# VH-VL binders against Thymidylate kinase (dtmk-1), part 23

Target 1, 218 residues: Thymidylate kinase (dtmk-1), of Caenorhabditis elegans (q22018)
Amino acid sequence: MATDQKRGLLIVFEGLDRSGKSTQAKRLVESINKKSTESGDASSSPSAVLQAFPDRSSSIGKLIDQYLRKEIDMDEHALHLLFSADRFSKNQMIRDNIAKGIDVICDRYCYSGVAYSLAKGLPEQWVRSSDVGLPKPDAVLFFDVSPEVAAQRGGFGEERLETATIQQKVAAVMPTLRDDAYWKTVNADGDLDSVEKNVFRIYENLDREKPFESLEKI
Key: E = the ipSAE of ESMFold2; O = the ipSAE of OpenDDE; V2 = 0.75 times the mean of E and O plus 0.25 times the DockQ between their complexes.

## First folded at step 8 (VH-VL; framework fv_benmelstobart)

Design q2 (from p2 with heavy chain S105G, light chain Y91H; at its last look DockQ between E and O 0.04; V2 from the best seeds 0.00; counts 0 for: pae O 2.6 > 2, placed apart)
Fold by ESMFold2, look of step 8:
Structure q2 (fold): chain C 218 residues (1-218), chain A 120 residues (1-120), chain B 107 residues (1-107)
Amino acid sequence: as target 1 above (218 residues)
Amino acid sequence: QITLKESGPTLVKPTQTLTLTCTVSGFSLSSYGVHWIRQPPGKALEWLGVIYSGGSTDYNAAFMSRLTITKDNSKNQVVLTMNNMDPVDTATYYCARKGYYGWGGYFDYWGQGTLVTVSS
Amino acid sequence: DIQMTQSPSSLSASVGDRVTITCKASQDIYDYVAWYQQKPGKAPKLLIYDASNLETGVPDRFSGSGYGTDFTFTISSLQPEDIATYFCQQHDNYPLTFGQGTKLEIK
């Protein structure tokens, strides 16, 4: 049976490790689903779902997790492609949810993958090409927080790719990936509750009438 | 040190095409979009459109049929083309940069503006 | 289109006076309002965005407030250099729209 439901939104959270983005992505999903329940929508399907990348529970994600925990090594080109494959393994799930009117909130996406690989010195054109064809976000919420605040929020340097040196290189690369048509900069130095309100305000203003697209370039 | 500067003709005849160039300095067009806004004499500012850092555009529907915005990142130039000019299009034309934080299109840096008179 | 109705259209005040300018939006725009100062023959200068956030380098005698449809811009103690036209702009939705301006003069 056909419905007139508006499509879901694909919203991507990006920023330095420990910028508060993962907490805020979770809070946004919870807020969307809470407001749906309070409005009397008792459907068995949620109004929003969280998708973290990498998905450490999948076969691909377990290899990535072992690398991040320093349990294995691998060629940096192979690692880049595994991260990209992890994202494409969720391609159809994302598109299906959007078509059903379910918002998909991603904690990291291809911009993280590209930025980290560029920070490692991999060739730019090769790095940018592997994620072409993924769903295009309706918005990228880029969390701008000082490196000092990010480090203080805990877990600094516990995994590969969380060192201050790598994060500094990623911070230098990430601006080259911005497209202010759909990237929204969030000042994340405030307390969690004030940042949460700003994030929800951005979410409420996104346009569901624009066509859902695929990435043609990054 | 961040600057925008409009250049082009100051007198245009009705039906002619206006071409204005915005030359920017102190920031990259690959990182920031540039908007065009005009101000008719004695009237409120009117937003015309934007070209984003990624190269896509949005236009005010009122002008969309005769308005084109393009850019060349390596030359630090954004070009406004507006066809079929009419005397009511007489205005000061500005290019402006969107601010980094906050929602929407507020403008933290503006060019000085150029007055374009459309007269027979 | 979102209409921004600004009042008054002109204002004359003395140095040291508190000056208040208002804008009313034709629909709810949250706090997505910017305020600009424009001196004769010059480009606009951003003072405030998101209704109340002061742009870097703007004196703290300037302030803004409001949410929804009703917005206020205030100069707490008018200075001689504040002679200008002031206008609001909604930055919620395209097309971006502006108030008609308030011409401020010093007695």
Scores: ipSAE 0.536, ipTM 0.798, lowest interface PAE 2.2, mean pLDDT 88
Fold by OpenDDE, look of step 8:
Structure q2 (fold): chain C 218 residues (1-218), chain A 120 residues (1-120), chain B 107 residues (1-107)
Amino acid sequence: as target 1 above (218 residues)
Amino acid sequence: QITLKESGPTLVKPTQTLTLTCTVSGFSLSSYGVHWIRQPPGKALEWLGVIYSGGSTDYNAAFMSRLTITKDNSKNQVVLTMNNMDPVDTATYYCARKGYYGWGGYFDYWGQGTLVTVSS
Amino acid sequence: DIQMTQSPSSLSASVGDRVTITCKASQDIYDYVAWYQQKPGKAPKLLIYDASNLETGVPDRFSGSGYGTDFTFTISSLQPEDIATYFCQQHDNYPLTFGQGTKLEIK
């Protein structure tokens, strides 16, 4: 890294299914890149990449996708490990981009994986251990939406984990994973523009001078 | 070979506490949840509760006040404790292994069941 | 609680007949229905899970279908060994609940 180059940020969007996090993650990336293009100085304005988890285009992600689409059944432990593997498969990519000063925006991350598995009643220590070593987010944007509201949004119920019951249980678990040091709650009940503004405000206030770290615990 | 086996008293007096033990073989309690289900003679099945692989539990609200499920992974045992038994609680009690699905779930393996009669 | 209304309560059929049992849920439970066979004095045996998935080792004459609130269990060709009581069960929400059962006899 050049002496004056700031590192990129790792920003994670977390929340229930259909909370709007995917849309907002995409919008954030677009906004960042738009500004970068307009400035004409790639060194002074950050660029961003979007990474969704699971990556359904990858070999691991395809297997996960088959499960989610109810095409195959899978042991809960295996599923948990596959999600972790999917994230770790992008470990180097994330680190490389951050080192280049490129922001990495993640649609879901390890917290979703942990939340779902805990909601299933899997052993806590085991569940929380599989993602240790991943890049530590600079910010977790937790999209807070009621399960009932999320269930009313288009596409709900199409995948295995998109049920009211499942989402309710996950909703109860997710907040227990919160770390106030880098978690931010985003009201997901607002309109798209207001939520976007809030997300961007949070983004602009993030500290790029902090050391980039790995997760030691979850 | 996967097996579950219920053991405990087959006769309980009213107001007494029932304690049943489910001993499992062929799988680990660290990996699979175990449910308790009962069936009164000639009647439908009734779900009582579950202890998950992680040790957490869910109970049927109808029994929550008097039902406790615990386990010892090292002994391969799940224990059901039900207080204040009544003749209406006379039933065959089953323990069953939780299937792959993490939300409630289906039961892929069952114990043979043990008939518990509540009578003075 | 989710009620599972099973029909009929009993039926008699001949060997080789197609047998159909239905289960209606009191609310939308997606495809989270299991079917069990219980022979006299024995524990229930899992036949179908997730509404239509045949459990390993179960003969393919058994099948299930449905999504939402209406579910169907079918034996394509009834065999003598199929004499039993059959139960549906929802595995969507707690408490888990069962149908009343269908006693199947052979004429």
Scores: ipSAE 0.180, ipTM 0.728, lowest interface PAE 2.6, mean pLDDT 92
ESMFold2 (binder alone), look of step 8: mean pLDDT 92; pTM 0.940

Design q3 (from q1 with heavy chain H35N; at its last look DockQ between E and O 0.91; V2 from the best seeds 0.74)
Fold by OpenDDE, look of step 9:
Structure q3 (fold): chain C 218 residues (1-218), chain A 120 residues (1-120), chain B 107 residues (1-107)
Amino acid sequence: as target 1 above (218 residues)
Amino acid sequence: QITLKESGPTLVKPTQTLTLTCTVSGFSLSSYGVNWIRQPPGKALEWLGVIYSGGSTDYNAAFMSRLTITKDNSKNQVVLTMNNMDPVDTATYYCARKGYYGWGDYFDYWGQGTLVTVSS
Amino acid sequence: DIQMTQSPSSLSASVGDRVTITCKASQDIYDYVAWYQQKPGKAPKLLIYDASNLETGVPDRFSGSGYGTDFTFTISSLQPEDIATYFCQQHDNYPLTFGQGTKLEIK
């Protein structure tokens, strides 16, 4: 009896540094799980897991983390591939959760990887090819933050890629990766609560009946 | 400056195929979807379909059997093809850009529209 | 399909008046409503999206509100240049659908 269980959703948060995407991703997961708990029926209410990329707790992610913290240097190609590997290392997990009806919320995904690499001047075809085959998001929530607002938010400049120059380049590249069929741009200049409401609304409106697909291109 | 402009025949005979081209400037078709909307004289607007930045399309089911939307990003052109035109299809046809923010498609920039008359 | 029922179909008001147009959706569409202004012989112009977000460059005398099924478009102080037909549009689900329009005239 094909258990009429709706599949989980893959939702990706993308955006520049200080866009607030990480905070909102976490809030979304918490909100989803809170509702699930309150319903008492785990089978009828979605649950969610948060997956950040890179996964800095993993072996691959640790290596990436060392690079980001400027502890080690790395060839940009190698770095790109490590980011891809990091994502692919979670490929089965994502698919399994989706199959179980568990939503997977990603803090960054392949788009960031591609955008940063392109911003660094790596070959476009090569960069866009490495993540092909990953699960295709049901939605990409792109957090669009104004430079003015971003500048007011603390913590910028600690990591290797947190430079104005890099961020500007990445900002310029990101729109070129957009597929507005499933990209949803979130105005990230707003207060946390308003943004959260918007995010949740988008989440609630997503269609779980659509086939779960893999990325054919980026 | 963002602009969209519809071009094509303004007179079509019944049963013939309408081909309209939307030429855009000020933005990339690789970044924004373009919708086709029509408005019969003195009537409400009717959504026909969309081609998204990634190349996928959605059509109004009412027109799906006879409507095709394609694009060439390099030429900044979106093409609408509608088969088996009927006098009832007489309308001003608009191409419009998909809005940047939020859910779904609203239209932040419109072409001036082109009146297409279907008549023998 | 989601039906957008717009009212009134026509409205006449004086300069400086507050004008209100309503749109009712056949189902809950959250705040996914856009409002357009269409002047005679011209293409529609986006004024509001997501029920209440004012499009860039649009005068602040224009506003929108609503959530769920009932939506309101308001001109706080009608100006002569506001003579147009106004349309609501849902951007919740496909196919996208519009209201019937409200023709606004100045007395």
Scores: ipSAE 0.600, ipTM 0.863, lowest interface PAE 0.8, mean pLDDT 94
Fold by ESMFold2, look of step 9:
Structure q3 (fold): chain C 218 residues (1-218), chain A 120 residues (1-120), chain B 107 residues (1-107)
Amino acid sequence: as target 1 above (218 residues)
Amino acid sequence: QITLKESGPTLVKPTQTLTLTCTVSGFSLSSYGVNWIRQPPGKALEWLGVIYSGGSTDYNAAFMSRLTITKDNSKNQVVLTMNNMDPVDTATYYCARKGYYGWGDYFDYWGQGTLVTVSS
Amino acid sequence: DIQMTQSPSSLSASVGDRVTITCKASQDIYDYVAWYQQKPGKAPKLLIYDASNLETGVPDRFSGSGYGTDFTFTISSLQPEDIATYFCQQHDNYPLTFGQGTKLEIK
């Protein structure tokens, strides 16, 4: 009779700008919460939450936002650490939700932080170390999109990290961060509904019985 | 050009330990996991285990008590060690690269295979 | 463990024929099925993953379909070079399991 509540999943969405990942992250959260209410779970808590990084609403995130909007400059090492601090500011929230059985869907995570800093030429050993100790994702869904499809997706911003040059360097670095024990590559060249179905199938198949861990390396 | 090649002994006596080396080329072991699969003569293929690009492993429970998979990324080598060999372990042994897209382990490139005979 | 039951065990067909091979899984595996071609004395070659996704460089006469438990592999027009053993593999859950294979011969 005494059954344990299954833990939540930490699922990270990564990919280049215009890969469709942010749209898919929102759709996944909506799908999870819709199915939860249809199953008669009347809990006041959602079954999934979306966490975008950086969190531009926090005091740390407001400073990052000013940098990204070109309103201030800062040393690239300081910026790297500020992004890492932003992620750690959500450490306990993530762990609490997972313990409650609430899925956490992250739009970007430490892999973005590492990839952008490596693309800028910062020292690899130093760059990889700052996020050690964050919660380990149950899966990283990496959205792989061809340049031709990306060009048609719209959503071209003017922020500091959204240039074609930076995106190309990040694309070259990102494969070096891959661990296919928990990274799942999503072919994002398909239409949004087809990609959504693929994402949801991956989500449904993730193992909640595995221990929830912390990152020991990146 | 992506290649995998198995090497090691072709004849092993019962109770001995088998060690096979998979040498890879055209891709990085830091980016792709490598699986070991065997095929007994006239029978279906059997999955043995995987070492992922990050270095962790998963093993088929039927073999895990006597099976170890390790790798050396700088040498482009994945090593299978299987203890206490028995004639039933006679098979062609393959290493194979984990596919890039989607869920689970399917194998987009295979080695040529090496036949291991377990006989006194 | 997930059992993959493949049929037929062997098949003879003429050049130009349509060839169909089936696999049945003992439980729902979504579309997580791969299909391989293995010629005598050679390594398996991946043809299809996720039931219907054709691997790069594989001719379009090869196709696959299915969802859940029932899966089909088809060669639309058999060529002489297609003589091989074909087998399915589920990639849904560990341990990964394979069909016993279908030996394809040309009459």
Scores: ipSAE 0.761, ipTM 0.888, lowest interface PAE 1.0, mean pLDDT 90
ESMFold2, look of step 8: ipSAE 0.745; ipTM 0.878
ESMFold2 (binder alone), look of step 8: mean pLDDT 92; pTM 0.934
OpenDDE, look of step 8: ipSAE 0.384; ipTM 0.794
ESMFold2 (binder alone), look of step 9: mean pLDDT 93; pTM 0.937

Design q4 (from q1 with light chain N93E; at its last look DockQ between E and O 0.91; V2 from the best seeds 0.00; counts 0 for: pae O 3.4 > 2)
Fold by OpenDDE, look of step 8:
Structure q4 (fold): chain C 218 residues (1-218), chain A 120 residues (1-120), chain B 107 residues (1-107)
Amino acid sequence: as target 1 above (218 residues)
Amino acid sequence: QITLKESGPTLVKPTQTLTLTCTVSGFSLSSYGVHWIRQPPGKALEWLGVIYSGGSTDYNAAFMSRLTITKDNSKNQVVLTMNNMDPVDTATYYCARKGYYGWGDYFDYWGQGTLVTVSS
Amino acid sequence: DIQMTQSPSSLSASVGDRVTITCKASQDIYDYVAWYQQKPGKAPKLLIYDASNLETGVPDRFSGSGYGTDFTFTISSLQPEDIATYFCQQHDEYPLTFGQGTKLEIK
């Protein structure tokens, strides 16, 4: 039975603020785990864990959080590296879960980090290099939300990077990071249930037999 | 405006190699995959292969041994090479852009197609 | 390979008629079906993806439905400009496959 065990999937949610990605990531994890529980066979049904980046509960994440909350200032290069470090701090966790057949759902990943840094004008080669070696996602779910819809959603503007200008720049950069071999664009303008259905549909069609790889490039 | 345009020889002899170029405009090949599809006269469409934005490729197994797809992002060109052409390969060849939304590969923009006739 | 069996192969209808085309997949492909319109001498045009999603710019008289193996494409009110061959395509797995097409004519 061990020989037939499928590996877990690494699924990354990416998108601008207010795209609804965090909510949907959580819902996906809940759905996966619910089904696992209902099946009664943990070996046959996958379970999932949610990992947000940055991990604001970690030492590194707390520093990042302080920056985001405008409590401290930080060099943009340092900030970029901290985000990368935050992701790499979870490298082993991700790999271990995948090896155990547990799906890892990430709220943001290296693409956000790269996009934001590029938007700020940091050197491209440098920015794209820091995350090389991280686990390669099986899928990137890019939440594409229209500005009009995003503006209607609450909670915008409290953090340093939650400005219209920054978001616009990031929006322009993010598509340049796309690899449609494993990127899936999700129309995030829809209602929660519709989007959830779409996300889950994508999830169900992912191939667990493909080799688990590391990122060779961003 | 998004456009794709196929170019290359319209007549190929049996056993020769077909080389078609798809030139795209209005979008970047670094952001979208491009597929090749062909259609024999009066027949259904047949998927040949794809080159994704990241440069990876997938082929129809029926053609894998003699089909190669490459691209140059800077030139906005995708190239299809198919070896050992046979009269049965006579068809209109299309390049098409991978759809943006949803799962899997559908085609939201097509070239006008180029008729390739394989004849001695 | 996934087979897409399309029916009918040809259809004649009057302007204003409701037209229905079906496509049956050889296996469960969820809702991963696209529909295309191809006019004579032209490339296919995307109308529907994911079985029921209308492509931007496509008239709302076109619609699609289905899930699993049975899919339906509908023109609610046939217009003269709708004369074309229509194709279904599964976008679930490689190799991508198409239906054999339905030639639609106006009486």
Scores: ipSAE 0.116, ipTM 0.722, lowest interface PAE 3.4, mean pLDDT 92
Fold by ESMFold2, look of step 8:
Structure q4 (fold): chain C 218 residues (1-218), chain A 120 residues (1-120), chain B 107 residues (1-107)
Amino acid sequence: as target 1 above (218 residues)
Amino acid sequence: QITLKESGPTLVKPTQTLTLTCTVSGFSLSSYGVHWIRQPPGKALEWLGVIYSGGSTDYNAAFMSRLTITKDNSKNQVVLTMNNMDPVDTATYYCARKGYYGWGDYFDYWGQGTLVTVSS
Amino acid sequence: DIQMTQSPSSLSASVGDRVTITCKASQDIYDYVAWYQQKPGKAPKLLIYDASNLETGVPDRFSGSGYGTDFTFTISSLQPEDIATYFCQQHDEYPLTFGQGTKLEIK
């Protein structure tokens, strides 16, 4: 039984604000853990965990949160490095969970960090280099939503990085980060239940036998 | 306007190496993978392999010992190289773009194809 | 390798007829089937992916259904321009494999 344990999967959810990605990430974690219970798995550990970036509860994340809420200002280079540091603070936790057979579902990852910094005009080579060495996702689920549908979902524009201008620039940059070897585009214009079913089917098809790797470029 | 166009020799002798170039327009090779597929006369299509937008490749095991796919994003070109051609390799060769949505690889745009005949 | 078994191999129908073509996979491929139209001397054209999703610009007289191993492609009202060979492709796993095709002719 223990000799047959497969590694966990690292699955990253990316997309613009109001794409539904955060809701779908939560639903996927819940679905995995529900299926594990129904299969009679007696493990005391969950079969999947959710990791949002930035982690606004950490020391680094609290500083990022203050920036996003417009409570402080900081140099754009410093902000970029703080986002990167926030992700690296979870590096070992991610690797440990994968080794234990626990799936890690990330709500945003380095692709958000790179895309926002490039959208702000920071130097490309510098921006892309700081996250090299993070765990490589088994899949990036990119949530593609029409502007019309995104506008209907509420909460738009309340934080510093949620303006229409920033989102448009990020949308223009994000395709340059895509690698369709492991990026899967999700049509997010549908209702939440239909998107959830599609996400779970993608999850079921991911190959746990492939080596777990580190990012060598972004 | 999205297009793919295969170019290269139409006649190849047995044992020679085939080199075909797929020139693309209307989309970026940094965003979409490109596949090679062939169709022997009167037979079903056969998938050969893919080069992904990030530059990695996957090949059909039946052809992988003879097959190399490379690209140059700045030239909008994908190149198929197939060694040791044999008369059974006579087919129309297509390049095709990987579909944008969903799981797995289906092909939303195809080149017109180029017939390659392998004979002495 | 996943074998895709398509039937019929040929079909003759009149303009206005409903046409149905089936494809069976040798294993569960969920709904990861694409359908193509190929006219003589031309490249295939994508009609449907994920068993039932119509590609942009494809007329709605074309439809698909199925899940698991059994898949159906339908033309609800055959038009003169629909003369072609139609074939399925599984897009679940490598190597990608194709049905042998159904040659559609108009009486």
Scores: ipSAE 0.595, ipTM 0.824, lowest interface PAE 1.9, mean pLDDT 89
ESMFold2 (binder alone), look of step 8: mean pLDDT 92; pTM 0.940

